# Miniprotein binders against p73408, part 12

Target 1, 371 residues: p73408
Amino acid sequence: MRQILIAPDSFKGTLSAGEVCQIALDVLAPEFDCVAHPLADGGEGTLEAIANNLDGQWQTVRVQGPLPDQTVDACYLWLPQEETAVIEMARASGLPLVPVGEHNPEIATSYGTGELITHAARRGAKQIQLAIGGSATNDAGLGLLMALGWQFLDSQGQSVGWGGQALGKVAEIIPPVLNAFPQVTVLCDVTNPFYGANGAAQVYAPQKGADPAMVQRLDQGLRHFARVVREFDGFEINFPRAGAAGGMGGGVAWALETKIESGFTAIAKLTQLEQAMAGCDLVITGEGCFDHQSPQGKVVGGVLELAKKINKPAIIVAGQCQLSQTVLPNVLKIFSLVGPDMPLEKALQHPQTALKKRLVQVKQYLIQSQN
Below, E stands for the ipSAE of ESMFold2; O stands for the ipSAE of OpenDDE; V2 stands for 0.75 times the mean of E and O plus 0.25 times the DockQ between their complexes.

## First folded at step 5 (miniprotein)

Design j4c (at its last look DockQ between E and O 0.65; V2 from the best seeds 0.00; counts 0 for: pae E 4.0 > 1.5, SAP 79.739 > 70)
Fold by ESMFold2, look of step 5:
Structure j4c (fold): chain B 371 residues (1-371), chain A 82 residues (1-82)
Amino acid sequence: as target 1 above (371 residues)
Amino acid sequence: SDEVEYLARAIKYLARLIKFIARILEERGDKDAADKLKELAERIRDLAEKFEETGNPEYLKQARELVWEVLELIREVLKELS
């Protein structure tokens, strides 16, 4: 029996990774044994992809939202067998939680994300996978760290408070007395440094609501905080990836000794993708690449690299793809949802039908290859 | 392993607390004790990193010996103040 691993990303804007897997199971069975392994890259759909692969328990916690007068019910995924919690920062401290007219990274706080970490630690987590995309904040993780017991004081010995505005006030850092927190791994795919022309404030604060004057204040606050951290224990916080999520990457790396991994790598390890692939004869992966100029996605690329490593052939199913089989030696064939019989507009309007049509063609291709 | 990583992080955090104490002593004018604590904290952190990398318990044993030196130094300082 020929066993096929279905390991796709979501088709962004049209089909979740789980929906892609279900359609593939419906089309390819009973002729082929299919194993569903939906994936993500640390962005949208990450918790759901992990929950489809592992016995997880959703935990809902009422926490501080990004605005000081806001509370939210935020979910994370508890994986008791792995002693691991998977937390998306954006569910507690994300930009979508803030009304458009109220975006303000000078006041937005990461405190609620710290509350999720505290809850997971009390639950028994020894490891935390922290996805930091989609944040509303530019506070370098100060709010998060305060929720974990860190104190940041001004020159008068008073708390600096929350938000990006607090960074420039920090004169004294008091670490918590007890250290019993789990290992945090940050899922991070951007390379921006903490401050400067390519830093957190200059590059990302505008989309979080900062006008040019606010961007300048936020960048100067990050520079000041970097100096205070250096004076405190010698840590150089302005490194690649430190600027992710408004400086969260740098703040937690300094304070929590975080590991940093790509989102795909972390999810593939956690869900045991290599083991699943080793047990199959062929992998089908895919993505909704409807802009034909987009580069290969991180999920598809990672799946193909792993398949090559363990000598497994691959088939790609994508919305609209320009990848050449000559540069992807382990790829047997590429199927595009968009084609002469399925124009782009129709594929976007009826993505399930478009995918099903191409998977029927994949099935026919595989049956003929057996002869 | 997860246990080695956890313990190494705990020891590195302890080194951070030792540096914090050293800053307090420096502010009080006890620069010699502060400098000794800073040096010990750096060595403890280096040993924790080697323990994390290798899993070799000898590094943990050496870190423990340095922590004892820290405690002795702090006790000496406290006796001079009281």
Scores: ipSAE 0.241, ipTM 0.693, lowest interface PAE 4.0, mean pLDDT 88
Fold by OpenDDE base, look of step 5:
Structure j4c (fold): chain B 371 residues (1-371), chain A 82 residues (1-82)
Amino acid sequence: as target 1 above (371 residues)
Amino acid sequence: SDEVEYLARAIKYLARLIKFIARILEERGDKDAADKLKELAERIRDLAEKFEETGNPEYLKQARELVWEVLELIREVLKELS
């Protein structure tokens, strides 16, 4: 009996990776032995995907929210066997936590994310996976670092405060006393530098409520901070990926001496995707929309590359498919939820039904291919 | 591997602290000591990176020797301040 690994991304806006796996299990079993392996890219659903793969424990912590007067109950995932915490900054410092009309990246702070890291460290985390998508902030991780004991002082020796507005005021940096902090790995897929035309402020601050004048101020703040960091220890913070989450990528990489990794790569390693795939005969993966960029994409592209590397055949189940043929020779077939028998509108209204229907066809295809 | 990474990170943090001390000395006008500490800090950092990449304990030994040199330099500076 053929062993199948089911390793999808979320179908954004319709189905979680876990839901996709469950539907696939329900359809393909018992004729096929299936293993569910939901994946994520370090964005939304990352914690849930990991929790479905590993024996994870949800931790809820009352922390500082993105706004100075705001507190939030933020969850992170504790993995006791791996002694690893998985933290999404968006749970503490995320854009969705900011009320409509109050979006202000000059004021928004990452301090609460630092509190989550501190909580995880106190719980005994040896490793922290930090997903930094969906930020409300352009503070270069200043708030986060302050929560970890870093001090940033102005020309008068006073704390610079919080938010992107603080960056341009930094005159002195005081590192924390040596604490045995866990290894932090930053999960990010963007390549934006710290400042400039493609930097954090210019590219992402508008989405966080910045007008053009604010964008310029924030970019100047990032430039100033980069200079102060360089004067402090010679570190060049204006590297690719440093601009992630309003400069948090750069700030955390600098302060915590960490590397920025692909979300998929980190999750695949943490969940032992390669080992799981090696034990199977076939991998089924998928996402909401498979297009010409998908092979180079995060989850599906990563799964396909891995499958190719270890000579496993793959099937793609996509919400929508814009490609008739794949460039990857190990892809047996692509199935689209949307088709002549399933209009887009109907698929969006009834994604579970649409997926189930298509998975029945996958099952039939697999049975026929064995004969 | 995890231990190597941990130790390498710890040594990098130490190198940063040495640079911080160097800055303080520079602000106080002890430029020679500050410059030497900065040099030693960079060398220690480089050794930490090599250790992280290779896992070769020889780099730890070399780093320890440089840390000792740092401590002696700090001790000398402190004696001058007393």
Scores: ipSAE 0.195, ipTM 0.670, lowest interface PAE 2.3, mean pLDDT 90
ESMFold2 (binder alone), look of step 5: mean pLDDT 87; pTM 0.864

## First folded at step 6 (miniprotein)

Design b1 (at its last look DockQ between E and O 0.84; V2 from the best seeds 0.70)
Fold by OpenDDE base, look of step 6:
Structure b1 (fold): chain B 371 residues (1-371), chain A 82 residues (1-82)
Amino acid sequence: as target 1 above (371 residues)
Amino acid sequence: SDEVEELARAIKYLAKLIKFIARILEERGDKDAADKLKELAERIRDLAEKFEETGNPEYLKQAEELVEEVQELIDEVKKELS
């Protein structure tokens, strides 16, 4: 074993995936040939992880913010070789962009995310990876679609306007004539349906500033919109994942005839993780916390499943590990940052030092295993 | 392939547009033409889905034939409304 793929997630709140890779390279070289492959799940840090893996160009665009009177400078990642834009809706329509006390999913719009998509399309994007985490909105993507030329009219033939409040007013849908529009892939790891007890409004609107009465109105709006969509083209928008980002998952999937993929899967494909891993003898992956749920849908779980599929051994380096080594047969060893030599508090205060110390142990283990 | 998926998506979107046209015709009182366009749109969508799943260009060819039928029907309706 001489070639090692370093394919971590971020250690949330402490180290980026790129930083983890760099520390691993610094420790494991020159004894091992290491390839850095930072990963993300389509959530926070996704753009940065991709930018570290691929020759990406940051694009800054002034767009509509989540509030009607708000403009923001939003960044997305342009990948010229792949002709792909990676867009995080949170940069235009995200909850952190809303001032404290002004959170209102009845008013908040996804329009700025649509402007980012439009900009990317004009830039020459053939593919758009759309991460939809961290939204301020419950508008089913109406704002985004309006920015793309969709019209949603009320019973009087007037535009329904923006926000979740618009959903219940939709009486007529006018699709744009789209010539060459980039393929949009929605990145989502949630399974919430469009409406109902587990739907967008009931589950996520409260954290976006909705009171119980607003939640009910938003859910009724989603139900109404789902009916109008069904009447329009027969599409059933109330499917698993449709509720993501206040119904944007469903709205975009319906309107643009796109699929919703897991963030990890999409990023793994985009960054050619399988090919990179196939060229290595061993994969080292890790995250801030490895628990019993980690194998399900998270970066580490995805890496381990892929490694298993192609018969590559794996090592896990986790901030905290609650799992015994017996989780997967191809996992050689699990290393926790926290240990007798590194208390949790110290590891949190000095994550780089903690990781470096543990990677030295990984190095020693690997050297011993070759002998 | 990415190309198959892109083309299938485009065809599905076209089917959506055809359904929109059908709705306009229905609102104008041309129910027969509207119903026929809806049928054609559904068939086109189904073919696009089969094409996406299989990559078989025969489904694409069949979809193209139905699109031609849609165009003919629209042209007929335009003549009647003129």
Scores: ipSAE 0.647, ipTM 0.882, lowest interface PAE 0.7, mean pLDDT 91
Fold by ESMFold2, look of step 8:
Structure b1 (fold): chain B 371 residues (1-371), chain A 82 residues (1-82)
Amino acid sequence: as target 1 above (371 residues)
Amino acid sequence: SDEVEELARAIKYLAKLIKFIARILEERGDKDAADKLKELAERIRDLAEKFEETGNPEYLKQAEELVEEVQELIDEVKKELS
């Protein structure tokens, strides 16, 4: 077992995927030859994980923030060799950009994300990977689309404006001509439909600041917009995954005729994870999973499935991972950061120390396995 | 392939624009031209989806022929407006 692939997710709230890799490199070297391959699932940390794997150029653009009177400097990753831009919606239109007392999906706009897409297109991007986690918005991508040249007008011929409040006003849609426009792929793992009991507004708007009355208005707006889209070109926007990011999944898929793809799958392909794993004798993967009630994440599951496919042994290092019996092929051992010698509260306060302690145990296990 | 998907999406977007033009003509009272454009757009979209599913270039060729038919119809309508 000479070469080990270190392919973790971030330990959410404590350690980035890159930090996990660096700690593993520090502990396991020089006895083992380690290759860092930090991963993400299309949520927070996606750009950094890709930047650790590929030669990219950070592009910083001053764009519209989520609030109408707000400007932000947002960055995306340009990958010139792949002719691809990777954009995290949350950097321009994300909930963290909004002060806690000002959360309001009826006014928050996705316009700045559209400005990032426009910048990437002018840069020469042929492909755009759009990660839509962490949004502040419930506008179905209206702001984004307006930045791309779409017009949404009310019954009096006036712009409907920005935010979730605008959806119910749409009477007329005027599409732009999009010559040589890059292919946009939305990275998303949730399956919620556009509207309804399990839709964008009902499920996700409360955490974005919506009270029950606002949730009802937002859901009604999404339903109205779906009707207008159907009248416009017959597209059925209320499909699985369409509700992601306040309806962004449906809006972009409809307007740009593009697909929604699993975040892990897209990132694994882009960073050539299978090739990297094939060159190693063992894979170590992991995730934080400290919240005790969270299921195994998409990154760990995807790494384990790939390891099974190409017959590579795996070790899991996790905060408190609850594992399905059906997803443990070729897993040699599981190490939890939390245990009798490392209570939960201590692990959360000192995550680097907790991880180092378990990686020392991994090292000892691997050395014993060589005799 | 990625190239098949990219071309198919571009043609589907073009069909969306053709449907928009058809709506404009309908609102201006040119119902016959609007109906023809709507029918052509639906056929173009169907061919693009078949091309996307199969990779068969015959579907792409047929879609391109219909796009030229759309252009001829638009040119005819423009002459009537002048």
Scores: ipSAE 0.683, ipTM 0.895, lowest interface PAE 1.1, mean pLDDT 90
Fold by ESMFold2-Fast, scan of step 7:
Structure b1 (fold): chain B 371 residues (1-371), chain A 82 residues (1-82)
Amino acid sequence: as target 1 above (371 residues)
Amino acid sequence: SDEVEELARAIKYLAKLIKFIARILEERGDKDAADKLKELAERIRDLAEKFEETGNPEYLKQAEELVEEVQELIDEVKKELS
């Protein structure tokens, strides 16, 4: 038990996964051989987690923002050894880029995300990992696709333009002829279909600025676009995950003949997590959620499933947990940041101190268990 | 395999382009050529999916043969238009 893989999620709102790894290294590395492997689920901290695991080059590109009159400087991660670019759509087409009071999914465009993809392709990317969380858009990826050379025309032969309002106007689709193109994998953890009661517009458009009337117009636009796609090549766009990022999951999967996979699965594969874990005697994973009584995260769950599969013991460090052990036979112990010696408010105010205190206890537990 | 996935998706995209060409021909009144291209595109897509699932190059070879049939049909259409 001398080699330890430190494979945590971020401690949401307090510490990045990289910061968690650094604190663990500071406490454990003097006594144990530690390997840092910070993780993410495809949301906040994804580019940083991948950059910590693989040599990467940050690329900054000035692109179209989510609003028609907006430009933004957006960065993506280029991995030359893997010939892979990792792109977070929110950095070009995200909700946080829209000023308060100007949120409008009828006009918000994903065009800038498409410009990042074209830049990565010209850089030499053969693979693109596209994380689609945090979108401002309900345009089914039409803006992104237009940046890639797709044309969507109305009944008069004119471009439909940008935004969710464009979907209901599409009468003709003209795909680009490609001699070669990067393979795009869409990273998404929601299961919503393209349209309907549980679809992109009805579930997510309100948080993007839509009132009830606009939600209905957007949903009808998505339904219309689904019919046009079916007439074009027979593709059924209304599948689970297709509703992600205002329908971008469906639009990109259809247009680029790609798949949607979970963020954790894609990141674990890209960073070779299973191989890293196989090379260690023990894995330490964790999350900093303080609103739950036990770990609930996709990252912790995925790490534990992999550890079970390859028969590796695990320790969990969590923000709050009432259990000292799980029902999983390979979990040795759960350490909670919040406890009798660390009240919730103190842990929230001093998360680095709280985590360090628990990692010292993890260290003592490991030393004791060797005797 | 990344190589198998890449090739399969390229072939699926080619099937999409063939269906686009079929739609243009249908709109221009050549329903027979359009229907044949649609049938070939569907068969090419099916073979690409089987290649993706199995990695068996025999499906890739069969897809290439159907692409040759597509090219022959397009050449016939070009001759009719000239």
Scores: ipSAE 0.678, ipTM 0.893, lowest interface PAE 1.2, mean pLDDT 88
ESMFold2, look of step 6: ipSAE 0.682; ipTM 0.894
ESMFold2 (binder alone), look of step 6: mean pLDDT 87; pTM 0.864
ESMFold2 (binder alone), look of step 8: mean pLDDT 87; pTM 0.856
OpenDDE base, look of step 8: ipSAE 0.624; ipTM 0.875

Design b2 (at its last look DockQ between E and O 0.81; V2 from the best seeds 0.70)
Fold by ESMFold2, look of step 6:
Order: C-alpha cells, then structure tokens, then sequence
Structure b2 (fold): chain B 371 residues (1-371), chain A 82 residues (1-82)
C-alpha cells in the first residue's frame, strides 16, 4: 500500500503542525497509510512540534528574566532518549517578557537562558538545540556565558555586569574549567554579522527599544567586544549569522566552540525526517502562507529539497501558494486552501474546514493517480 | 560523527584554556613560557580542526602529545616557583 508522510509546518495563526497532521490522518485513512511528522523551523512552535514527534518531557525552571530584577518560569523540552534538550531563548530572555515601556537592550540579559542550559546539562543533556528568535537582548550572550561560569571583567577587575552596556567595559575574559559542557547548537535563520551597518545593533536593536543613540552605543560595544575576543584567542567573531539575537550567535559559537545551524536542518536531523521520508512513497507538506507577498517557508522548502534529493514525489497544501509545478518537478500537485470556493476570510475563520476540503481533494487525486 | 565533533570541540576549548594560562604567565613575566604555550595552543586547535574534518585519529594522537608538552611546561614553571 501507498505510505504517505505528512510533514507540514504550522499554519500560523490558524492551525498547529500537529493539528494539520491529525486532520490529514483523519481524511486520508484508512485508504492510505499515513505517518505524522509535524515540523518547525526553529521559531515559535518548535518545542511543540518536536514534542509531537518524540517522547519529550516539559521542564519548567525558575530563571532570571531579561530585566535584572525579574524572574520567570521558563519551559524547555527534555528528550531523554536522544539525550537532548531543546531550548527557546525567548522563554527566558525574550522580548514578550518585557513590558513595552521597559524595552532596553542595554540592560536586558541572556543570563536566564544560560540557567536553562545549566539545568538541562544537570538533567543529563549531552546536546542542546538553542532556538534564539525573539530575544530582548543585545549582550552577545554575555549573560548566558556568565551563567555557564565565564567571567567578563572591567579594567578594575570587577564584573562588567549584564546587558548590552557591559560589552564596551570588557577588559579581561576568564573562561571556566572544562567540566563536561554539553554541545550547544545555535538555531539561526538570519545571516547578519556581529556589528556594522547590517549587524545586530543596527538592524535589530530598534525593535528591542533602542533609539538611534543607543543603537550606536550598542554597535560600538559589539565592536569593542570583538576586539577583546580577538586579543584573547584570535577568533574573528564578526562573521555571517554572528549577529543573530543581539550577537548571541557569535558569542556562543566563539565561547563554546559550537556550530550555528538553520532551524529546519537541526529539527529535521533531530526528528530523523530523512529516514521517515525514505520509508514512504509520497510526502505531503504545507504551511499557512495566507499572505501572498511572503516567501515560501523554510519547512516547505526544506521538505521539498529533501524529497527531491531522495526521489520522493510531493504534494503541497498551503493557505496560498506562490510556487508552480513547472519550477518544482518533484511536486505532483499544489492545493491552496484559498480559492473560488473558499475565500481568504472564510479560510481564516474556518481553517479546519478549509483544510479538510482540500485534503479530500488530495485523496481523490491520489486515488485517481493509481491508474 | 557526533563523537568526533564533540571531542574536537572539547580539545579546541582546552586550547582556549591554555591560551588563558599563557596570559597569566606573561603577566608574571614568564614571556618565554607564555610564548611556548601560545604556540602549542594554536597547534592543538589546528589538530582538533583537522580531526573534526577527517575523523583521522592520528590528529587526535598528535594533539594529545602536544597536551603532554603543555603539562610538562607547566610543571617546569611550577618547580621554578618553588
């Protein structure tokens, strides 16, 4: 019998990736043997998608929030069989945790994210997948690293403290003793360098509350820190992706000698997407791309590239889809939730109904294609 | 493999610690020992990167030999202080 892998992103704002999978299973069974494989790209919804794929345990930890006098209860996902923790930085050090009038990347700290890493390591994690979207910080990961035992001292031998304001004060770096740090992989979807016109401060600090003068101070702090890092061990921290999350990409990669990976790639590896796809005859993927002007998401693109690589045909189900079958030879058919029989407003109001309707059409197409 | 990557990462971090020790020695006026440690740390890092790239255990063995050289140098410095 024909085995079908259902490997979607969430339809953001309407349906989780797990809900999309469940609807597809309900419509396509029993005629087709379907396997659910909900995905994410390292952004919001990542922990939930992985929890639907793997036997995971939610861990709640009281940690330092982004503001110095703030504590938060932050969750991460522990995967005991994989010896892996999946951590979303934004749950401990994210912008949504900060009241709008209190946004200040000069004081916001990543320390609580480091506390999550420490907790996961004590839990037994040998690998940590760190999603860094949605941060409140521009501290290059200094807070995170301090929670892991790094010391950053000023010219008087005192701690530089927390926040983006601390970067320009660093005169001395004291690394911790090597005592079984888990490997931390940073999940990053942007290519911005550490500093400069396209760097962390210039591009992203305004969204985090920085006025133009603060942006300049933050950028100069990052430049100073880059110089101190180079003096310490010769590392060139101003590389593509280093500027993600206020310089977290560069700081963690340098300090912990780790790699930066795309979120989709890391999640696909963790959930063994290639193995799951190899065991099927067809892949159905999709996303809620209801905004015509948005590019196709990284999940759909990644699934299609993998399907092409291992010679698997694919079907796309999306809110609206900009791709054509002529450009994508491994794609058998594209189904858009929005159409003459399902206007945009109706699809957004009734997303489960819209998806079910299109999946019935997918089912009919698949039955017909067996001849 | 995951084990090769993790071991290479730990060796590169060890090289970072050796450079830190070299800075301490330089501040104490032990410039010759500091310069030797800096050179050894860079060679250890380069070998860890080759080990990570190839999986060839000979690079690991060479890195281990250099770490022994580091420990001998540190012991020599400690005896001079006594």
Amino acid sequence: as target 1 above (371 residues)
Amino acid sequence: SDEVEELARLIKYLAKLIKFIARILEERGDKDAADKLKELAERIRDLAEKFEETGNPEYLKQAEELVEEVLELIDEVKKELS
Scores: ipSAE 0.668, ipTM 0.892, lowest interface PAE 1.2, mean pLDDT 89
Fold by OpenDDE base, look of step 6:
Structure b2 (fold): chain B 371 residues (1-371), chain A 82 residues (1-82)
Amino acid sequence: as target 1 above (371 residues)
Amino acid sequence: SDEVEELARLIKYLAKLIKFIARILEERGDKDAADKLKELAERIRDLAEKFEETGNPEYLKQAEELVEEVLELIDEVKKELS
């Protein structure tokens, strides 16, 4: 056992996946040949993780912000070798871009995300990976689609405008005649339908500034839009994952005939995780918290399932671990950052030191296991 | 393959456009042509899905034949409206 793949997630709030990799390289070398493979789930830090793994170029574009009167400088990642753009909608249409007290999913638009897609397409993207976490919007992607040349008209033949308020006004849909847009893969880990009790508005609009009355209006708007879409082309937009990012998952999937994939799966494919892992003897993965839900869709779970599939042993390095080692047969050992020698408070204050200390123990364990 | 997926996507989008044209014809009162275009669009979509799943170029060929039928129908309608 000489070659080790280091494939962590971020330790949320403390260390990026890239930082985790660097610390692991510093500790495990030269005794072990290590390959850094930082991962993400399509959430926060996705672009940075990919940029650390692949030769990427940051693109900055001035686009429409989430509010009508707002412009933002949004970055996305261009991968010239893969001819792929990785876009986080949160950089253009994200909740953090909205000033405190101005959160309004009836007004907030995804138009700027569509401008990023347009820019990427003009740059020569054949593929777009669209991360849709952290949205300010409940517009079903109408703004995004409008930026791509879709028209949504009311009963008077006028544009419905922007935001979730537009959904209930849609009477006519005019698609662009020339869809020269690349394939867009929506990265989504939620299973919410488009509307209803578990739909976009009911579940996520409150955290975007919707009061109960607004939630009802937004849900009715989504229901109305779903009907208009069904009348337009027979498509049923009320499917699992359609409710992601205020219905953008459904709207984009419908309009662009695109796929919705898990963030991990898409990133693992893009970064060729399986190939990298196949070339190694061992994989070390980790995240900030490894719990009973971690195996079911997070980065660590995905890595472990892949390692199991290709018969690679794994080591987990977690901030906190609530799981016993017996849960996964291919897991050699779990190391927690927090322990008798490292209280939680100290680990949070000094995450680099905590990780380094634990990785020294991993190194010792690996050396002992070779003897 | 990525190429199969992309082509299938484009064909599905074409089917969407055909349905849009059908709606325009329906609004103009040409219900028969509209209904036929809707049917053809659904068949084209189904073939695109089969192509995406199998990569079998025969489904692509069949879709092309239906697209030709769509184009012929549109040309007929244009002649009637002229």
Scores: ipSAE 0.670, ipTM 0.891, lowest interface PAE 0.7, mean pLDDT 91
ESMFold2 (binder alone), look of step 6: mean pLDDT 87; pTM 0.859

